VH-VL binders against Rho GTPase-activating protein 11A (ARHGAP11A). Designs and how they scored, part 22

Target 1, 191 residues: Rho GTPase-activating protein 11A (ARHGAP11A), of Homo sapiens (Human) (q6p4f7r49to239)
Amino acid sequence: VPFNALPHSAVPEYGHIPSFLVDACTSLEDHIHTEGLFRKSGSVIRLKALKNKVDHGEGCLSSAPPCDIAGLLKQFFRELPEPILPADLHEALLKAQQLGTEEKNKATLLLSCLLADHTVHVLRYFFNFLRNVSLRSSENKMDSSNLAVIFAPNLLQTSEGHEKMSSNTEKKLRLQAAVVQTLIDYASDIG
Short names: E, the ipSAE of ESMFold2; O, the ipSAE of OpenDDE; V2, 0.75 times the mean of E and O plus 0.25 times the DockQ between their complexes.

## First folded at step 12 (VH-VL; framework fv_rosmantuzumab)

Design m5 (from k4 with heavy chain Y107F; at its last look DockQ between E and O 0.82; V2 from the best seeds 0.72)
Fold by OpenDDE, look of step 12:
Structure m5 (fold): chain C 191 residues (1-191), chain A 123 residues (1-123), chain B 111 residues (1-111)
Amino acid sequence: as target 1 above (191 residues)
Amino acid sequence: QVQLVQSGAEVKKPGASVKVSCKASGYTFTSYYIHWVRQAPGQGLEWIGYINPSGGDTYYNQKFKNRVTMTRDTSTSTAYMELSRLRSEDTAVYYCAREYWDESGYFDAFDIWGQGTTLTVSS
Amino acid sequence: DIQMTQSPSSLSASVGDRVTITCKASQSVDYEGDSYLNWYQQKPGKAPKLLIYAASRLQSGVPSRFSGSGSGTDFTLTISPVQAEDFATYYCQQSYDTPLTFGAGTKLELK
């Protein structure tokens, strides 16, 4: 389903956000202290069941384990027709990560200004959520770096699982993670 | 000690119903999914379905969808499985099982099992 | 449904031997880098006992002589060295798709 065709909710200060993201993040807010949130594997059969219910407009996330919701959230981004971080910005984003720290951050955020307004709103919402998760890293052990490693493949829709690991592949993955980490750390400055 | 204790053996006629109980102890009952699995004499294992911790969500194997009902009583830490319209082919040992989870997540693995309830369906 | 095929259906071994049991799924049971495949041991008149989950993770309290390996469609349970108490029936189980399905079992007998 195209991103824009999904049901959206009006969220104060963020705009129109896919309702699923709002529901999922809201449900997870009470569980952001959970150790290994987003790292823990969820039940695949329950993920499938939850997805089916969500697709049919059934409210079901409130009773689901956090790790299942987290898994469904990752899957949501991965299964978008196009990566939420558009492919035409990938090269520039990766190059930006090879700059000095200050320049890296500035360049990354500047590139985010090339995103569509709607995409900026969604990313601000989601990355602020991830930032909140990372702020609880003393409890959940999920700092922005860990979260970035987990979400980079989902947000950039890389073929990591299908490519042979090489030095170049490893470097690319590292750079992709760096992009996502920067966006988490500076979520409020996106766009 | 963490354990699941099931109700005793049942003998039923075809067309009847049976309700098996599974009482949990030694752990937080409302934190774990309960699954049900059966095993016909001399046969392998067959998954029946699961019920979530709150009891508000169930998923049944389509083979049993119209005949099985799973429920939970949090006040007594007991899970129930009811099977209706019994057939001779339903003769089996029925197990309740706790779904395992740890810091790595859920894998729908069953770490704690009841001792089993023998159901015999015969005319 | 995902069919789980175990081999062999039965095997004989002596204490101290190395035993390998295989399980083949009709389709991949991998998801996001994990394999949703579990192994159980069952003795006569007893409920199954969890040995391995996620293909290779040893359940707490299970002896280290048990190990699991594999991914995708092909999985292996290894017992080495076999002990007297290990003679039982072993089952693999996939948790990738509903309905959850088990292999037909492998009976390990004393030679």
Scores: ipSAE 0.837, ipTM 0.929, lowest interface PAE 0.6, mean pLDDT 94
Fold by ESMFold2, look of step 12:
Structure m5 (fold): chain C 191 residues (1-191), chain A 123 residues (1-123), chain B 111 residues (1-111)
Amino acid sequence: as target 1 above (191 residues)
Amino acid sequence: QVQLVQSGAEVKKPGASVKVSCKASGYTFTSYYIHWVRQAPGQGLEWIGYINPSGGDTYYNQKFKNRVTMTRDTSTSTAYMELSRLRSEDTAVYYCAREYWDESGYFDAFDIWGQGTTLTVSS
Amino acid sequence: DIQMTQSPSSLSASVGDRVTITCKASQSVDYEGDSYLNWYQQKPGKAPKLLIYAASRLQSGVPSRFSGSGSGTDFTLTISPVQAEDFATYYCQQSYDTPLTFGAGTKLELK
């Protein structure tokens, strides 16, 4: 299901955000000090069980372990029918990251102005949450670079995503992470 | 020390029910999922399900779904598994086991096991 | 259900030998770069004891003569050198999908 068809909650300062995303992020904020948040694997069998409960509208996140909630959050973006960062912007976003240091950040943020208003609201909400996680990196050991590596495949996936590892593939993965890191570091400037 | 201590052996007739207890000590009971696993004589291990002691959420192997109930009492740090409508094929040793996790995550391995509760179902 | 096939079903060894036990899953048990495959040792009348989790990670207090390897569907447990206390039955277990399933076991006997 497209993200605009999901149930939404009104969030002050951000607008209408998918209710699952609000629930997951607020639950994780209670555990933001967790070492390795998002890097640590959750239980795969519990992730599948939690997903089924969430898909049927059941409230289950308050008692779930943080690493299980984190796994659901990664899966949420990966399993959207269309990537939340539109596929037609991916090439431009990667090219922006090949510019000089100051120019790459500006170009990436300017490209975010091409996003639909609703998409901007969701991305600002989510990336501000990731930025808050990164600001606690002394405790949780998850800086924006680490988070970017983890979330890049979940946010920039393509339908043709099975590609063998090569030097070109390694460069593409690094550029994808760089896009995500810029969006984390400059979350307030998105859109 | 960290341990799980189970209730004693049970002998039941077909059609009866049994409730096995599993008392945790030496760790925070509500921080770790408890799984139940059984082993018929001379056979391998069969997973029954799990319970989250924090909140009481359960998941049952479909094979047992209509016959098994898992509960817990956080005030006594005790998990319970009840199996109803017993049949001779339910003769086995029943174990409770604690989930294991490390700094890299959860892998649903079991690091602490109870000593086992022998159930014999015969007429 | 994911079937776990262990081989051999039994083997004989002497103290000092190198022993390998294989476990094959009917489908991949990998998720996000980790293998959800665990190994246990069980002696008669005792509960299983965790040896290896996540295919290759040694549980605390388990001697380094035990090692695990593999990914996807194919996994091995290696004991080198075998000691007198290692004669037991060994089980693999997948934790990728419910129901959690175990191999049928491999009995390691003194030659």
Scores: ipSAE 0.548, ipTM 0.810, lowest interface PAE 1.9, mean pLDDT 88
ESMFold2 (binder alone), look of step 12: mean pLDDT 93; pTM 0.953

## First folded at step 13 (VH-VL; framework fv_rosmantuzumab)

Design n1 (from k4 with light chain Y31W; at its last look DockQ between E and O 0.78; V2 from the best seeds 0.00; counts 0 for: pae E 2.01 > 2)
Fold by ESMFold2, look of step 13:
Structure n1 (fold): chain C 191 residues (1-191), chain A 123 residues (1-123), chain B 111 residues (1-111)
Amino acid sequence: as target 1 above (191 residues)
Amino acid sequence: QVQLVQSGAEVKKPGASVKVSCKASGYTFTSYYIHWVRQAPGQGLEWIGYINPSGGDTYYNQKFKNRVTMTRDTSTSTAYMELSRLRSEDTAVYYCAREYWDESGYYDAFDIWGQGTTLTVSS
Amino acid sequence: DIQMTQSPSSLSASVGDRVTITCKASQSVDWEGDSYLNWYQQKPGKAPKLLIYAASRLQSGVPSRFSGSGSGTDFTLTISPVQAEDFATYYCQQSYDTPLTFGAGTKLELK
């Protein structure tokens, strides 16, 4: 299901955000101290069950284990029919990360100005949530670099077929993580 | 000293119901899913379903045709499984089992088992 | 549902032997780099005891003579060296999809 067709909630300062995203992030903020949040696996059978419940509009997240909610959140972005970061921008975002230290962050944020207003609202909401997680890294052990590695394949499409790690594939993965890390670290500047 | 202690053996007639209890001790009851598994005489193990004690949500093996209901009482740290419209093929030992998880996540293995409750269904 | 085929159904061994039990799933039980395959030991009149989870991870308190290996559809439990207390029935279990399913068991008997 396209994200614009999902139920939305009005969130102060951010606008209209998919209700699932608000529910998941809010529930995870209650458990932000969890060591290895987003790194630890959720139960694969429970993730499948939770996904079915969420797809049918059932409120089930408040009692679910944090690692199950985290897994579902990663899957939400991975399985959107249209990526939340428009595919047309992926190559430019990767190229921006090949610039010098100061220039790469500015170029990445300038490219975010090409996003539609609704997309900006959702990205600011989500990346500010990830930034909040990273600020608690002394407790949860998940800094922005760790979160970027985990979320890059969920936000930036990789090959659907099996592909061996090569020097070009490895470089692409590192650039994808760098894009996501910049968006986490500069979440309030997106758009 | 983590343990699950189940209620005693039951003898029932076809068509009746049975409710088996599973009392947890030595750990935080609401932090671990409870699964139910049965074993007919001379047979292997068959999974029945699970319950999350922290909210009561359940998932049942479809084989049981809505004959199974799992509940819990968090004030007594006790899980329950009720099986209705009993048949002779429901004769088995019924186990409750606690999900296992570690720092890497959840793998739906069962690290602590109750001692089993023997159910005999006969005319 | 996922069928779990164990082999052999029984075998005899002496104390000190190396024993290998196999488990074949009817489809892959791998998810995001982990194998959702667990091993249990069961003695007569007793509940099963977890030995191995996630195909190869040894449960706390289980002796290191037990080991698990494999991925995808093909899994192996190895006991080396077999000791007197190891004569029991062994079950594999997949936790990739519902219903959770077990192999039919492998009975390890003293020669």
Scores: ipSAE 0.544, ipTM 0.801, lowest interface PAE 2.0, mean pLDDT 87
Fold by OpenDDE, look of step 13:
Structure n1 (fold): chain C 191 residues (1-191), chain A 123 residues (1-123), chain B 111 residues (1-111)
Amino acid sequence: as target 1 above (191 residues)
Amino acid sequence: QVQLVQSGAEVKKPGASVKVSCKASGYTFTSYYIHWVRQAPGQGLEWIGYINPSGGDTYYNQKFKNRVTMTRDTSTSTAYMELSRLRSEDTAVYYCAREYWDESGYYDAFDIWGQGTTLTVSS
Amino acid sequence: DIQMTQSPSSLSASVGDRVTITCKASQSVDWEGDSYLNWYQQKPGKAPKLLIYAASRLQSGVPSRFSGSGSGTDFTLTISPVQAEDFATYYCQQSYDTPLTFGAGTKLELK
């Protein structure tokens, strides 16, 4: 289902956000202190069941384990027809990560200004959520770096998912994670 | 110690219903999914369904759809499975099982099992 | 439904031997880097006992002579060295999709 065809909710200060994303993040707010949130594997069969219910408009997330909701959230981004971070920006984003710290951050955020407005809104919403999670890292052990490693493959959707690990592949993954980490750390400045 | 203790053997006629209990002890009952699995004599294992910690969510194998009902009583730390419209083919040992979880996640593996409840359905 | 095929259906071994049991799923049971495949041991008149979860993770309290490997559709349970108490029936189980399904079992007998 195309991103824009999904049900959306109006969120103050963010705009129109996919309803699922809002519901999922809202449900997880009470669980952001959970150790290993997003790293902990969820039940696949329950993910499928939850997805089915969500697709049919059933309110089921509030009673689901946080790890299942987290898993469903990862799946949501991965299953988008196109990566939420557009493929045409990937090369530039990765190159930006090879700059000095200040330049890296500025370049990354500048590149985010090339995103469509609706994408900016969604990313700002989501990355602010992740930032909040990262702020609880003393409890949940999920700092922005850890979260970035987890979400980079889901947000950038590189067609190379089954590529043999090489030194180049590893470097690419590291740079992808760095992109996501920067966006988490500077979530409010996206776009 | 952590354990699941099930109710005793049942003998039923075809068309009747049976309700098997599974009492949990030694752990936080409301933190774990409970699954039910049966095993016909000399046969393999067949998954029936699960119930979530709160009891508000269940999922049944389609094979048993409309015949099985799973419930939980938090006050007694007991899970129940009711099977209706019994058939001879329902003759089996029925197990309740706790779904395992650790810091790494949920894998729908069963680490604690009840001792089993033998159900015999015969005319 | 995902079909789980175990091989062999039965095998004989002596104490001290290395035994390998295979389980093949009709489709991949991998999800986000994990394989949703579990192994159980069952002795006559007893409930199954969890040995391995997530294809290769040893359940707490299970001897290290048990090991699991594999991914995708092909999985293996290895017992080495076999002990007297290991003679039982072993089942693989997929937890990738509903309904959860088990293999038909492999009976390990004393030679």
Scores: ipSAE 0.710, ipTM 0.871, lowest interface PAE 0.8, mean pLDDT 94
ESMFold2 (binder alone), look of step 13: mean pLDDT 93; pTM 0.954

Design n2 (from k4 with light chain D97E; at its last look DockQ between E and O 0.85; V2 from the best seeds 0.69)
Fold by ESMFold2, look of step 13:
Structure n2 (fold): chain C 191 residues (1-191), chain A 123 residues (1-123), chain B 111 residues (1-111)
Amino acid sequence: as target 1 above (191 residues)
Amino acid sequence: QVQLVQSGAEVKKPGASVKVSCKASGYTFTSYYIHWVRQAPGQGLEWIGYINPSGGDTYYNQKFKNRVTMTRDTSTSTAYMELSRLRSEDTAVYYCAREYWDESGYYDAFDIWGQGTTLTVSS
Amino acid sequence: DIQMTQSPSSLSASVGDRVTITCKASQSVDYEGDSYLNWYQQKPGKAPKLLIYAASRLQSGVPSRFSGSGSGTDFTLTISPVQAEDFATYYCQQSYETPLTFGAGTKLELK
């Protein structure tokens, strides 16, 4: 289901955010010091069971292990019918990251101004959460660069699927991570 | 010493129930999921389900259609599996097993197994 | 349900031999770059013992003569060289999807 058709919660300062995203992020904030948060894989069979419970409206995230919630959060973005970062912007975002050091950040944030208002609210909410995780990197070992590498394939899904590692695909992956890192580091400036 | 010690062999008639215990020692009981697996004589291994000892949440193989109940007692570090409305085809060795995980994540392999509990169901 | 097909069902070997056991899943058991396939050894009257997890990772305390390989649907356990204590039944197990399923086993016997 598209993200705008999901149940939403009203979040002060951010507006209406998908309830799953609010529940997952708030549950993970209680565990923000967890070493390797988002890097460690959750149990595949538990992720599927947990997703089924969430899809049937069961409140189960507060009791789930942090790595399982983190896995669900990655899966949420990966499996959206339409990417939350519109596919029309992906190539421009990658090109922006090929600019000089200061220009790449400004260009990336300027491109975010093309997003619909609702999408901006969701992205600001989520990337602010990731920024908060990165600020605790001395304990959790997850700085914005690490988080960007993990979330890039989940947010910037390629139409070509899982590709064989080569110099060309590695460059694209590095640029995708650079987009996400800019959005984490400048979360309050999105939109 | 990390180990799982199960209750002794059981002989039951069809229609009865059995409750198998699995006592953990040598590790933090609430940090590892417990799975139950059975093996009929001369047959392979069949997965029954799991329990999270921390919160008591369970997941069951649908084959058992509410005949199975898994519980735990954190004060005794013991997991339990109860199988009701027993049939002759439930004759098997029943194992509890601890979920393994490493620094990169969870792969739902079982690193520590109980010694097994033999259940015989005969009329 | 994912079916796990092991081959062969039994084989004979001498101490010092190199043996291979194959396991084929009815669908891919890969998720996020990892293969959710595990290998166990079982001796008569005993519980299974974990040898290999995630297709190729050796469990602590397991001798390095055991190795695993493969991805997707096709997996191999290799024992080289076979030792006297290795005569047992070997099972593969997928952990990608519930119900968790095991292969039917491969019995390794002394020639």
Scores: ipSAE 0.559, ipTM 0.810, lowest interface PAE 1.7, mean pLDDT 89
Fold by OpenDDE, look of step 13:
Structure n2 (fold): chain C 191 residues (1-191), chain A 123 residues (1-123), chain B 111 residues (1-111)
Amino acid sequence: as target 1 above (191 residues)
Amino acid sequence: QVQLVQSGAEVKKPGASVKVSCKASGYTFTSYYIHWVRQAPGQGLEWIGYINPSGGDTYYNQKFKNRVTMTRDTSTSTAYMELSRLRSEDTAVYYCAREYWDESGYYDAFDIWGQGTTLTVSS
Amino acid sequence: DIQMTQSPSSLSASVGDRVTITCKASQSVDYEGDSYLNWYQQKPGKAPKLLIYAASRLQSGVPSRFSGSGSGTDFTLTISPVQAEDFATYYCQQSYETPLTFGAGTKLELK
């Protein structure tokens, strides 16, 4: 289901955000200090159960382990029909990461201006959440770089298999992570 | 010492109900999922369901749906499994088990088991 | 339901031997780089004991002579060298999908 077709909630400062995203991030807010958040393996069976409940409008995230919610959140982005970062921007985004630091940041943010308004709102909401998580890296060990590595495949939905890692594939993954890291670090400037 | 201690053996008639208790000690009871597994005589292991730390969320094997109820009492650190409408096929040893978790996450593995409760269902 | 098939159902070995038990799942039990497969040991009249979780991770307190390997649908438990206290029944268990299911067990007997 396209995220535009999902239930949305009005969030002050951000606009209309998928309700699941709001609920998940809200639930995780009290657990952003958890070591290895988003890196820990969650219970697959509980992920499935949580997803089923969410799909039926049941609010059960508040009682779920943070790593399960985190897993479900990753899955949410991964299972979108289209990557939330549009495929037509991928090449430019990756190239931008090969610029100097200042130029990289500017170029990445300029490219984000090409995103649809609704997408910008969702991304600002989510990446600000991740930024908050990264600000607690002394506790949770999840800085923006770590989070970027985890979320890049989910947000960009690279179809390239990871079974056979090549130098080219590794480079691409690194650049993808760099894109996500930039967006986390400058979440408020997206769009 | 971390342990789960279950209630004693039960003998029931078909159609009756049984409620097995599982008392936890040596760890934070409210931080772990509890699962229930049974084993018929000379048979393998069969998963019944789980209850989350707060007791507000349960999941039951469809096979036992509408016959099993899992609950928790935080004040006594005790988990309960009630099975109703008992049948001869319910004759088994019933185990409670703690779901393991560590820094790597949850894998729905059971690291601590109760000693088992023998249930005999016979006419 | 995911069916777990263990082989062999029973085997005999001597102390000092190397034994391998196989567990095959009817579908993959991998998720995001992890294999949701666990191994247990059970002795008569006792509750199962966790040996291996996540296919290859040794449970704390379990001797290093126990090891697990595999991914996807095929998994193995290896005991080497077998000790006298290792004669028991071993079960694999998948935790990828509900209901959680166990293999039928493999009984390791003294030759």
Scores: ipSAE 0.713, ipTM 0.872, lowest interface PAE 0.8, mean pLDDT 94
ESMFold2 (binder alone), look of step 13: mean pLDDT 93; pTM 0.955

Design n3 (from k4 with light chain Y36W; at its last look DockQ between E and O 0.88; V2 from the best seeds 0.74)
Fold by ESMFold2, look of step 13:
Structure n3 (fold): chain C 191 residues (1-191), chain A 123 residues (1-123), chain B 111 residues (1-111)
Amino acid sequence: as target 1 above (191 residues)
Amino acid sequence: QVQLVQSGAEVKKPGASVKVSCKASGYTFTSYYIHWVRQAPGQGLEWIGYINPSGGDTYYNQKFKNRVTMTRDTSTSTAYMELSRLRSEDTAVYYCAREYWDESGYYDAFDIWGQGTTLTVSS
Amino acid sequence: DIQMTQSPSSLSASVGDRVTITCKASQSVDYEGDSWLNWYQQKPGKAPKLLIYAASRLQSGVPSRFSGSGSGTDFTLTISPVQAEDFATYYCQQSYDTPLTFGAGTKLELK
């Protein structure tokens, strides 16, 4: 389903956020200590069953294994009809990460000012959640660089899709991860 | 010693029900999904479904959906599978099996199996 | 349902031989860089024993003479060298989609 057509919940400090995202992040906060959260594979057959229940509005996340919920969350962003980070900004975001250390962060955050207000609210909510996960990396082993590598392909998919592995592809993947890491580390400055 | 110990052989008539038990020991029962698999005489393996012992959530192979019920008792670390409206083609060995997971996550393979429960359905 | 086709249905070998068993799925069982295929050994009157998970990962306590390979729809179990205790029936199993399905088995017999 389209992002704007999803049910929303009002969240203090953030505004109206898709209810699935609130439910998933809230459930995972109770398991934030889990080693390898987001890195470890969930069960693919359970992911399919769980997604079907969520798509039909059924409450099921509180009893699911954390790695299954994490897999659903990755899939949520990957399968949006339109990426939450607008596709027309992807190239600019990658170029911003090729600047010097201070300039790359500022340029990335400045580009986020081009986002619609609703999108900014959702991104602040989600990236603050990822920052909270990264702050517990001594327990869960998932720092912001690890999370960025995992979420980059889920957030920065392109219209051209599949590319063969090459040295250019590896550079693109590193830059995509760098974009995501900046957004995690500076989550409160988005928009 | 990690093991699954199943209840003994059963002989039933068509139309009856059977309930097979699977007692876990040597590990945390609620941390691993339990699957049920059967094997007809001289034939291969057929998956029936799974249960999450932690919350009791189940999933059944559509072939058995209206005839199978899986339950568990966490106080005795025991899983159960009940098959109703038995037919002669339900004659098989029924296994419970533990779902494996490791540092890389879940792959829905079965690392520990019960010894099997032989069910014979005949008039 | 994903159909799993094993070849051959039976195979004769001597101790010391290299044996290859093939498993073909009716559709890809790959998801996010992993192949969702497992291999089991079963001896008469006994429950199956897990050998290989995720196509190529050796289960703890399984001898290194067992190996798995393949991706997509085509998978192979290799035993080299065959030992006396390896004469059994071998099953592949996909875990990509419900119902979970097994191949019909390959019986490895002493020549």
Scores: ipSAE 0.593, ipTM 0.829, lowest interface PAE 1.8, mean pLDDT 89
Fold by OpenDDE, look of step 13:
Structure n3 (fold): chain C 191 residues (1-191), chain A 123 residues (1-123), chain B 111 residues (1-111)
Amino acid sequence: as target 1 above (191 residues)
Amino acid sequence: QVQLVQSGAEVKKPGASVKVSCKASGYTFTSYYIHWVRQAPGQGLEWIGYINPSGGDTYYNQKFKNRVTMTRDTSTSTAYMELSRLRSEDTAVYYCAREYWDESGYYDAFDIWGQGTTLTVSS
Amino acid sequence: DIQMTQSPSSLSASVGDRVTITCKASQSVDYEGDSWLNWYQQKPGKAPKLLIYAASRLQSGVPSRFSGSGSGTDFTLTISPVQAEDFATYYCQQSYDTPLTFGAGTKLELK
């Protein structure tokens, strides 16, 4: 289902956000202290069941384990028809990560200004959520770096998902994670 | 120690219903999913369904749809499985099982099992 | 439904031997880098016992002579060296899709 065809909710200060994303993040707010949130594997069969219910408009997330909701959230981004971070920006984003710290951050955020407005809104919403999770890293052990490693493959959706691990592949993954980490750390400045 | 203790053997007529209990001890009952699995004599294992920790969410194997009901009683740390409209083919040992989880997550594996409840359905 | 095919259905071994049991799924049971495949041991008149989860993770308390490997559709349980108490029936189980399904079992007998 195309991103824009999904049900959306009006969120103050963020705009129109996919309803699922809002519901999922809202449900997880009470669980952001959970150790290993997003790192722990959720039940695959329950993910499928939850997805089915969500697709049919059933309110089921409030009773689901946080790991399952987290898993469903990862899946949501991964299964978008196109990566939420557009493919045409990937090369530039990765190159930006090879700059000095200050330049890296500025370049990354500048590149985010090339995103469509609706994408910016969604990313601000989501990355602010992740930032909040990262702020609880003393409890949940999920700092922005850890979260970035987890979400980079889901947000950038490189067609090379089954590529043999090489030194180049590893470098690419590291740079992808760095992009996501920067966006988490500077979530409010996206776009 | 962590254990699941099930109710005793049942003998039922075709068309009747049976309700098997599974009492948990030695762990936080409200933190784990409970699954039910049966095994016909000399046969393999067949998954029936699961119930979530709160009891508010269940999922049943379609094969048993409309015949099986899973419930939980938090106050007694007991899970229940009721199977209705019994048939001879329902003759089996029925197991309750705790779904395992660790620091890495959920894997829908069963680490703790009840001792089993033998159900015989015969005319 | 995902069909789980175990091979062989039965085998004989001696104490000290290396035994390999295979399990094949009708479709991949991999998800997010993990293989959702478990192994159980069952002795007569007893409930199954979890040996391996996530294809290769050894359950706490299970001897290291048990090991699991594989991904996608093909999985293997290895017992080495076989001990006297290991003669039992072994089942693989997929947890990738509902309904959860088990293999038909492999009976390990004393030669």
Scores: ipSAE 0.788, ipTM 0.894, lowest interface PAE 0.7, mean pLDDT 94
ESMFold2 (binder alone), look of step 13: mean pLDDT 92; pTM 0.948

